# Designs tried in a protein design chat: VH-VL binders against N-acetylmuramate alpha-1-phosphate uridylyltransferase (murU). Part 4

Target 1, 242 residues: N-acetylmuramate alpha-1-phosphate uridylyltransferase (murU), of Caulobacter vibrioides (q9a2m1)
Amino acid sequence: MSQAPKIAMVLAAGLGTRMRPLTNDRPKALVEVAGKALIDHMLDRLVAASVETAVVNVHYFADLVEAHLRAREAKGLAPRIVISDERVQALETGGGIKHALALLGEGPVFVANIDSIWIEHAGAAVDAVAAAWDPERMDVCLMLASTTESLGFHDTGDVFLSADGLVRFKDAGEIAPLVYVGVHICKPEITADGPDGPFSLLPLWKRLAADGRVCGVAPEGLWMHVGDPQAKLAAEARLAEA

## First folded at step 4 (VH-VL; framework fv_ozuriftamab)

Design b56 (from z2 with light chain S91N)
Fold by ESMFold2-Fast, scan of step 4:
Structure b56 (fold): chain C 242 residues (1-242), chain A 118 residues (1-118), chain B 106 residues (1-106)
Amino acid sequence: as target 1 above (242 residues)
Amino acid sequence: EVQLVQSGAEVKKPGESLRISCKGSGYTFTDYYMHWVRQAPGQGLEWMGGINPNSGGTGYNQKFKGRVTISADKSISTAYLQWSSLKASDTAMYYCARDWGYEYFDYWGQGTLVTVSS
Amino acid sequence: AIQLTQSPSSLSASVGDRVTITCSATSSVSYMHWYLQKPGQSPQLLIYDASNRATGVPDRFSGSGSGTDFTLKISRVEAEDVGVYYCQQYNSYPLTFGQGTKVEIK
């Protein structure tokens, strides 16, 4: 039996260009949805899943992100924050994890985007990912949502999920029923052989999935990608209804 | 250096078969989808379909499904677009373009002009 | 299929002018991509996912928008920016492009 990861990599180094004008003078991580910063929504979900340490990469308005996280800790709120500094250059999802490898230690970690918000309909979604994780069979375990239960993601979908929990990435022009919604568990060392500088996790996931090493789980709920100001207002309206 | 190099211009008659190619270099060919985009003379861009070179799985714009076949040979990092019987309406510039799965085309071939006339 | 309509269909600009091109979709799309096709050349990626500048693209190019309305801006057009600009959606199949906006430099 594997214990749930106690460490999370929180990807907060994005430029937030699509969130303009909200990100003209603040990072996307500090944009508020329903009165709470995007990064706080995600950190609260990770704490509920027993995460003890969050490694947070920073780039755009890095000092403001760092100050916010220190203020959060000063209020007595978990998790413990470790800053991964990308002030010189943003490294994307794969590059950000590779850069943070020494801070993530040995063993699997959660990886979380800051711009996914959701409403749970059956149990804690992050716990469902932890319950599905099996390091003997998996290198990556994705949190997935149905395209019909997700807002702000593409209708073409990302993946198919087998009865055994194995992920297959869709072929060109194929419609897949499930989208990746910004939380996964991985062995962070899978990024070690990646290029120096910015790179995405997606090509790596496709290679690992072809080898049967990517699994997923689709918890019941409604997922919302807060990628722009209209999506922020839509998310706030849905949260108010819940 | 990422490059997509396409086969040369073709002049054909209606009813003839044709296969054009797109060879990728400077990256791992199987990590990316390859798509075909058509441009009729004086017109805009039109998506035809694509292939996952790793699985061989294909998807088509319904307008072109059954009229063309998309394939790839990963041993030589080459994608193909094939017609069994060309029509005059197939006259166009054909581009191959690379996509990692989010359906934006970051690198394009130089184009293959196909002219079909009697 | 999602139809994309660009405005204007064509424009003439002087070097240094601000150029604004819009793309309207018949239904809401998650992200929009923008390409430039210079005369006699293949299309090249300018902007992906509404607002992200592709590698090597000058900072005078910017993208914005959400839902059904998207905008590409060139803050100070240069002679090398002549060509046809296309938007493209990936929200549903078939993938579709706008009809193109021809930009000519006076």
Scores: ipSAE 0.330, ipTM 0.735, lowest interface PAE 4.5, mean pLDDT 90

Design b57 (from z2 with light chain S91R)
Fold by ESMFold2-Fast, scan of step 4:
Structure b57 (fold): chain C 242 residues (1-242), chain A 118 residues (1-118), chain B 106 residues (1-106)
Amino acid sequence: as target 1 above (242 residues)
Amino acid sequence: EVQLVQSGAEVKKPGESLRISCKGSGYTFTDYYMHWVRQAPGQGLEWMGGINPNSGGTGYNQKFKGRVTISADKSISTAYLQWSSLKASDTAMYYCARDWGYEYFDYWGQGTLVTVSS
Amino acid sequence: AIQLTQSPSSLSASVGDRVTITCSATSSVSYMHWYLQKPGQSPQLLIYDASNRATGVPDRFSGSGSGTDFTLKISRVEAEDVGVYYCQQYRSYPLTFGQGTKVEIK
């Protein structure tokens, strides 16, 4: 067990087009679920896991995202916010991390999407990822959920887990029992040799998994992907009953 | 530059066997899934199945399972679609298409026209 | 299997017109992709995940929608945009395509 990362990369540079009309005048990160912005749900989870600094990439309505985060800091709320500016071009998941490398410091970081919300059934989910992290064995550790305990993710799943925690990405046309639910720990330098400009983490994860360097953990709970207005309403209904 | 190059057109009789190919270049072949998509004359697109070239693992549309075999040889960056016994209803354009694993097809081969008639 | 129905099945437009194509699914889908097949050519990716424009695709193409209803829009159609447009879902197997919308330029 190594020390949990103190720094997180929070991916907030998406256009939010599937959330329209809610995103006509605001970024997806500021869409509210149960009276709290999506980015605040994620930041609060990271704070509970002892994250001290969040590097947040911004693109669509970047000024609104920055103003919200500075207002959050002004209330005395952790974490400390560092902005990674992608106003010129959105860089996707891999490109966003590569662009932010100088801001992420040395060592492993959490990486978090802003559109995953969950209800915990046994302990803190982010803490479970930190407890599973082992930099001698892993370059990436994924937070996973069963397809039967997740809403708004695809029915086909993403991965299989071995008994010792190794991830295998599913084959074409295969149905996998577990989905990636938008939080992981990684060594951010794995993106350093990626292309300049936009690129996805998925091909890199598949290569690392083939080498036995990607692990995962599936904490008990219910996970909700808030990708559109219907999913927002569904998430609010589930949270109200928790 | 990414390219998928398919084998040439085929004219066959019912009952004959056939294997067509799709060769990838300009990228790491094992990093991407390869799928086969069929288009019957005057019809739309129909997914047949796909393969992970790294593992050899395959998945099929149930409509085609047992009628075709999908395979790949990663040493020569080539995927295959094979019939043991062709039927006239197999007459179609067959495309290979590349996928990161999110089941959208960013690059397509030029197509192989297969004509099966007596 | 999830069935996708496109509307209209065909249309004729003049250069500079706005073109709207819809795709309706029999069940809610989280992913919808759009392709263009130009005459005599292979399909090419236009839009993935409902609204993301593929590399090299002009900004006159846009996608939107969620749940069961998705839309592809061409803000100012050009002569080179002739062909058949297909939607495709990724929620469950088998992967399915819409029946296609043929776009012709007058």
Scores: ipSAE 0.295, ipTM 0.737, lowest interface PAE 5.1, mean pLDDT 90

Design b59 (from z2 with light chain Y90W)
Fold by ESMFold2-Fast, scan of step 4:
Structure b59 (fold): chain C 242 residues (1-242), chain A 118 residues (1-118), chain B 106 residues (1-106)
Amino acid sequence: as target 1 above (242 residues)
Amino acid sequence: EVQLVQSGAEVKKPGESLRISCKGSGYTFTDYYMHWVRQAPGQGLEWMGGINPNSGGTGYNQKFKGRVTISADKSISTAYLQWSSLKASDTAMYYCARDWGYEYFDYWGQGTLVTVSS
Amino acid sequence: AIQLTQSPSSLSASVGDRVTITCSATSSVSYMHWYLQKPGQSPQLLIYDASNRATGVPDRFSGSGSGTDFTLKISRVEAEDVGVYYCQQWSSYPLTFGQGTKVEIK
């Protein structure tokens, strides 16, 4: 019964300070990897998964991000872009979604960071998340990758995944085999009762996971976190070999 | 107002047992991990380990694994650090610190000074 | 374990001076955090994930860096900034701190 989300929240309001000097005169979303802006890599993946509208939050160099996205639309490229304005204050992952609730509509949405790129080894990764999504059982479904098949993520990992697809977040000081790689599906209303101002999704996810409401899927592929200039070069090298 | 309040200073002899505490208030105790960080006299900071108060699951710096026990009682929002047999080398300031899950410590207790001398 | 080395080990500054502290890791780290421990007090968070200011931290504090080299800057030091500054990595366990940089304010 469930349909794959047609709307995505794209989190582009980060300061990009870890990418300096590349972000001294541009936002991280517009840093190029293999000749294409980070935000365009993610938007193209979402389009391939049939996303029709992307709500994009903006803060650092907001005018440049907005101009880029309007130029992208002018070329006839999907998705339709809706700007969620955070120029006054960046709201983090949870606060950004809460601020955008009126723009996200009534159903589940994709949520995507702009600094994760990947090489697919078996089918479309975003489609795998949509195929795993079950709104009767889940409030959140995470795209995951093995710590051994990902670059630029923590060696500590983030989560354990059961055979039934349930996520358990690791305990303090514990090493987990899987890392969250920047794409998930959620019911955006989980943020509605969050604090005003900046806050992270992580405490909400941990509470929901304790209730069995967070699922995950680990598609086959290689994931790359483009968090700094050296990671950008490493990602470009791996993409050239694909 | 978020506060982490630690138990008072302790003076012990080698071989004695000890348990010190860290009580959280002003937030939902089970939403955050609690870690222990030690500081030997005149030295820097050293991570000992942490606990998920909701599950009781613990992780340790291997240097301290088996030498100390970290625990928590979520009914009273309190985390503990315990030694079964103290050594002179355990003389240090011990801090508890709160963690969202991204291994940085946003609030710290005031510290518990433990002195172990013969 | 990833070892962190801070430079300088100590410095003395006048109010209004620019202060720069560096932290070098023996291997590439995913995240670096910075703390200030004022005399007789517990540490307090200044910067998380290399460059994000913690709540309530003044704009004069900034962090930068990636890989093995990270920097904390105070654009115009104030008297209240006296203390020992520590970097801390998150890439692997155990979590480790630098040895500290003592900042004295004249």
Scores: ipSAE 0.277, ipTM 0.715, lowest interface PAE 4.4, mean pLDDT 90

Design b6 (from z2 with heavy chain E103S)
Fold by ESMFold2-Fast, scan of step 4:
Structure b6 (fold): chain C 242 residues (1-242), chain A 118 residues (1-118), chain B 106 residues (1-106)
Amino acid sequence: as target 1 above (242 residues)
Amino acid sequence: EVQLVQSGAEVKKPGESLRISCKGSGYTFTDYYMHWVRQAPGQGLEWMGGINPNSGGTGYNQKFKGRVTISADKSISTAYLQWSSLKASDTAMYYCARDWGYSYFDYWGQGTLVTVSS
Amino acid sequence: AIQLTQSPSSLSASVGDRVTITCSATSSVSYMHWYLQKPGQSPQLLIYDASNRATGVPDRFSGSGSGTDFTLKISRVEAEDVGVYYCQQYSSYPLTFGQGTKVEIK
């Protein structure tokens, strides 16, 4: 256990291909669910967890994302926004963090996708990740959900979780009980030796997990991945029932 | 619907200046990047560079940097490719193409043939 | 710069044949796109991000692959499919295209 990160990396440079036609004329980050843009749902969750600064990478419709975030700041809303500019080249999850290293400082940070929405059943989910974080034991701490309490995520799961909180990524053809739901804490410097250009965090996480450096926590709740227009409608229906 | 219309064919002598254009219609011009792709006679496709029409920010293939200028006028939804001094090696078909994201080109102009001969 | 090599450089097919075109990169590529240039026409997008079919593209076209090797397939070639096919990467600047594969219909 240590102090919760005050800085978040918010990954908003995605193409939004699976959200078409909703993303034909806007970025996925600005698609609305229940009247609020996806990025605003995530930023509000991070603010509730005491995040003070969000570093947001931008690529697809970058000017629209940046304008939205500046308008949000003009309304007096936290967090403070720092743009990590990928207008020339989209760098994916690992490359995006590596590119933003100078903006993230030297401490651990939250890393958040913009397309995860959830309903909490017992306490604040992001706070649970912060409470589980221990930099002496971990390089990465994943927010996880049961495959039975998540919609639109991989039905074959992603990981197994030990009683001690250690993550093991499933092998090909295996079915795992837990999915990664788009929020984690990491030491961002783990990306420093990655390739120049786009790369995914997943291979890096698998290497770190083999060394016992990836942990996770599964807060109680219902998670919804807003990955396509049908998932958007499903999420809105669930939120209306809550 | 979405359409990119390029200026007409040009016949020039070495040393002359030239500017060709690409006008977008049927979409919000400033929400998409515009790129220029060159095709020399009998050859394949070669990326030259691109522009964000909203900010004016540009990226170039180093082979063409300093030899051409890419610009855009968002008030008339038009992108430009300009040479200050043409060479015979600039003879090619020039295409503009719209960038949907991750630099794949979903709509292309009809092409502008530039012939530079002495 | 990432160099893309297509194979074959040219092929002749009969209507109804299956056509397979490959694109090999000098280093791992995260994003590969495919275009068709019909004679006398501008290139048109066929496949983006390895396997996604562009709007209006018939389902006889499919793409696959990852890393350094990518493939474009036409399950049943038709006369209107004649032209030059190009792969294009977006893993690093400058953006690069393969040299092209010419498809002729007998």
Scores: ipSAE 0.000, ipTM 0.426, lowest interface PAE 15.8, mean pLDDT 87

Design b60 (from z2 with light chain L95F)
Fold by ESMFold2-Fast, scan of step 4:
Structure b60 (fold): chain C 242 residues (1-242), chain A 118 residues (1-118), chain B 106 residues (1-106)
Amino acid sequence: as target 1 above (242 residues)
Amino acid sequence: EVQLVQSGAEVKKPGESLRISCKGSGYTFTDYYMHWVRQAPGQGLEWMGGINPNSGGTGYNQKFKGRVTISADKSISTAYLQWSSLKASDTAMYYCARDWGYEYFDYWGQGTLVTVSS
Amino acid sequence: AIQLTQSPSSLSASVGDRVTITCSATSSVSYMHWYLQKPGQSPQLLIYDASNRATGVPDRFSGSGSGTDFTLKISRVEAEDVGVYYCQQYSSYPFTFGQGTKVEIK
């Protein structure tokens, strides 16, 4: 258990194509669930975990995302926002972090997707990831959920988790019990040797996991991926039940 | 003291070009977005578009996109609204208003009345 | 585009009356603001983000609401409160205003 990261990378540069028609005139980050924008749901979770600065990458409707975040700051709301500009080209998850390395400072950071919403059943989920973080044995620590406690994620799962907390990514044709649910802690410098253009974190995570450097934790809760309009309505219904 | 000072009233004929201005003072011009809001005679407020003066990035209401150009010169803390060819339907009061990234319009200019008639 | 409908379209009040204005949106809104345009003047910000009073705005003004229904209240209207009140949403592009509520003081 180490001190929780004070900085988060928030990945908001996605095109939101599966959210159409809701994303025809706004970015996915600003789609509302239960009257609050997706990015605000995630930022509020990060603030609850003591995050002080969020570095947010922007691409699709970049001016609207930037405007919303500056408006949020002007209300006196944490965290402090630093924009990582990808207006010229979206760089995906790995490329987005690599591009933002100078803004993230030294040390581990939270990395968060804007399209994951959850209901907590036992304590704060983001705090559980921070409590599990150990920079001596990990380069990445994933927030995971059971396939039975996650909606809108891969039904065939993503990973297996050992008793020691080590992650193994499933092979093609396997069914894994746990899915990655959009928040992790990493050493952002793991992206430094990646390509200069767009690239995904997944191949990097698989290589690190083979070396025993990827761990995970599965907090108790219900996890919802807001990937399309039907998933938005489903998430709103579940939040109303909580 | 924050002030937004707009250019004076204009009387134009259809087909003429026009550029009106909004000069900000008393704050860091590039820290705030600048928007243009139109009010036709006897009508309500209508958002036309806005600009981030730091990046030059603009957003428009589709009704006005291609009809007007919004720009800014950060060296003189001034935003502009420009028409290449005015129509009689452009007759309106035009306000500039600043905000912190589309949050809300906290300060407004005094307005520029544009009258377009033959 | 999100359409905003204000109710009433106009009202006449006596000094000291309670005034209530509502704004209804065609879809959910996270950021709703209220402006007052006094006769012959530019609009001025009254309330931002549903319930926060802008700097210099008297405490007789208050806002509330979430989702699709928002309310502006004046607890004890004064002569200087005459004008047109507008709600405005900042949640969806293009940003839109309500049609306005004209408040006249008797």
Scores: ipSAE 0.000, ipTM 0.417, lowest interface PAE 16.0, mean pLDDT 87

Design b61 (from z2 with heavy chain T28D)
Fold by ESMFold2-Fast, scan of step 4:
Structure b61 (fold): chain C 242 residues (1-242), chain A 118 residues (1-118), chain B 106 residues (1-106)
Amino acid sequence: as target 1 above (242 residues)
Amino acid sequence: EVQLVQSGAEVKKPGESLRISCKGSGYDFTDYYMHWVRQAPGQGLEWMGGINPNSGGTGYNQKFKGRVTISADKSISTAYLQWSSLKASDTAMYYCARDWGYEYFDYWGQGTLVTVSS
Amino acid sequence: AIQLTQSPSSLSASVGDRVTITCSATSSVSYMHWYLQKPGQSPQLLIYDASNRATGVPDRFSGSGSGTDFTLKISRVEAEDVGVYYCQQYSSYPLTFGQGTKVEIK
């Protein structure tokens, strides 16, 4: 079944050190771009793609993130929020999903970083990921952008994409044309055999890609990684021109 | 535990060939990139290149491309650095180092000292 | 190639002092990592991606920064912290290291 996931894992437990001084007294998730918190930009995109529940992990300024999300719900805004508590220790991308497995339910989920913002040129980007999703063929489906159509991502790229949608991660020292831009669909149980404590999704993705189980799609648009204060200003300028 | 064990020190003359090794243990060898970093006597660290042991794909610092070959044999969890013709300027400590992701090196071998003199 | 310049090139500290080392890049860096090379030893990872402490690294070590300027801090230096500290970027190839900062303990 290629039905769009109704649940998203939203990764909000990062320290936000690159955003200082903006993150001296708040988490990165609550830094505003064009008058709206980064987490709200991402949640609004997920709602537009039919997401009904967001599981949000929290660590740095966890109480502020939780209060913001409850205030958002009080305004009548979707999605329903479930907090995954990492106050004791941040668990990275893979560990965060593994820790949240009981909250994510059965079936595939969206996984979203809070620091990716984009301008769409042809249709809804998150919907394109859902349309590409095929659980018979893949365990992970990445939202990708060309290195030439993205700002604030590294210029070395992350992956190559075959004509039939298969992802190959670049080799050491290789330059790849596409970057991962912070949204994917996965079967969250792929993290179940991961180590206890913090770990990254990247080694797991490389292993799955070698087995032909990682696919991707590159929707038309401009992607912006809001990783530091200069990138925030650049994103605001581009959004104002849209 | 994770360990990277390198081959022993080498003393060579200019023009000679050499291959040094780095054996990984305590982890799945093909899940991580392996890189080579050199340190000339009294100098800092210099990246030479790396390999994906799963695919055999390599990337090089242009300064070393064509002068060295990086390879790996995943069946014995070993990466290699090879010279076809050594120069005196190749005298250095050579480290292998494992790449977790985003090209940071979480474990390093003990180093192989290569001395090239006539 | 992105050149990394560390400041200071060397320093002498007393046990218990706060030590600050800065790394400046010629262009914006996506990922900055820090290593310590103790005398006669291999480098060891201290901090990855600007601010994350590596496994087993004491909490007296911290990293921060973004863009072109990154900082490594040791809140209370100990005798075992003697060595050369290196920053390393991942934004473009070739991967580059700073020239190193030698830390001596009085």
Scores: ipSAE 0.085, ipTM 0.655, lowest interface PAE 6.3, mean pLDDT 90

Design b62 (from z2 with heavy chain Y32W)
Fold by ESMFold2-Fast, scan of step 4:
Structure b62 (fold): chain C 242 residues (1-242), chain A 118 residues (1-118), chain B 106 residues (1-106)
Amino acid sequence: as target 1 above (242 residues)
Amino acid sequence: EVQLVQSGAEVKKPGESLRISCKGSGYTFTDWYMHWVRQAPGQGLEWMGGINPNSGGTGYNQKFKGRVTISADKSISTAYLQWSSLKASDTAMYYCARDWGYEYFDYWGQGTLVTVSS
Amino acid sequence: AIQLTQSPSSLSASVGDRVTITCSATSSVSYMHWYLQKPGQSPQLLIYDASNRATGVPDRFSGSGSGTDFTLKISRVEAEDVGVYYCQQYSSYPLTFGQGTKVEIK
């Protein structure tokens, strides 16, 4: 009975320092991979999953990000764009969602980083996250990939996945088989009790996972983290093969 | 304010047992990993291992696995590093350090000097 | 294990000088962090994940790099910056540190 979220929070307020020199005069969101800006790759994936509105936070080169998104809308492309303004101070992942709560509505939303690109081997990956979502059992559902089917992510991993789909975050010094690859569904109100100002989602996710409230799904595919110029070239090579 | 406060300096003989401590305050102890880092006299930093205080789950540098035990008591916000039988080569400064998520250490204890000599 | 080699092993600088320290890894590293240990003190975090400045760290400190090569820069060194600088990787276990770079002020 649950429908896939129609709203996404797109996290585009990062500084992109590891992408230098490409980010000296533009934000990471506008760096091109295979002729398309990183933010457009993610927005196109969200549109394919029936997302109707994207709330995009902006900070570093905010005017350029906003101009690009308005130009995208002028071409008749979905989704509808709503800007969440963080020009004064970047609020990180948790703070960014908390700041945008009034724009996200009361239901679950997709949350997407702009620097994850992937090749699908069986069905649409974002749709697999939506199919796994169950608001009675979950507060968060993570899109995951095997460390062996991901490029540019760390080989120590992030999480273990149980047979019933529940996530355990690894312990200090532990190697985990799965990494978080930059897309999830959550109840955005989980950030409401967070601190004012910048904060990360990660401690909140660890608390929720300890309570059995974090799910994950690992769709078939290859995931690429575009975190630096070498990773951009590697991603372009793999996309050209697909 | 976040603080990690370690137990005082120890002078021990080879073969003796020892447990040193690191008490966290100013934050939710169970939300953060705690690691132990060793520094032999005049040498650099060496990672020994870490613990998730919420689960009790531990990871070790293989060099120290079986030689030391890392544990935590979340009811008193304290992590421990323990030896069953000390050696002279265990003489070093021992630091605890807090980890936020990418295994970087944002706050460090003041250090516990352990001297093992006959 | 990933071995980290820092260059130079030591240097002497005058107040106001630009200081550059490099860290080279034997294999590709996803996350690199930098610490400063002042004489008689615990290490303190300067830079995490290659380029992010830790809370309270002055903006004269900056980090960059990816893959196997990372750099820490101090744009205008101050007397209080004396100490040993360490890089540290988070790509594989065991976590490892570089051998350290000693910075002395003339």
Scores: ipSAE 0.330, ipTM 0.737, lowest interface PAE 4.4, mean pLDDT 90

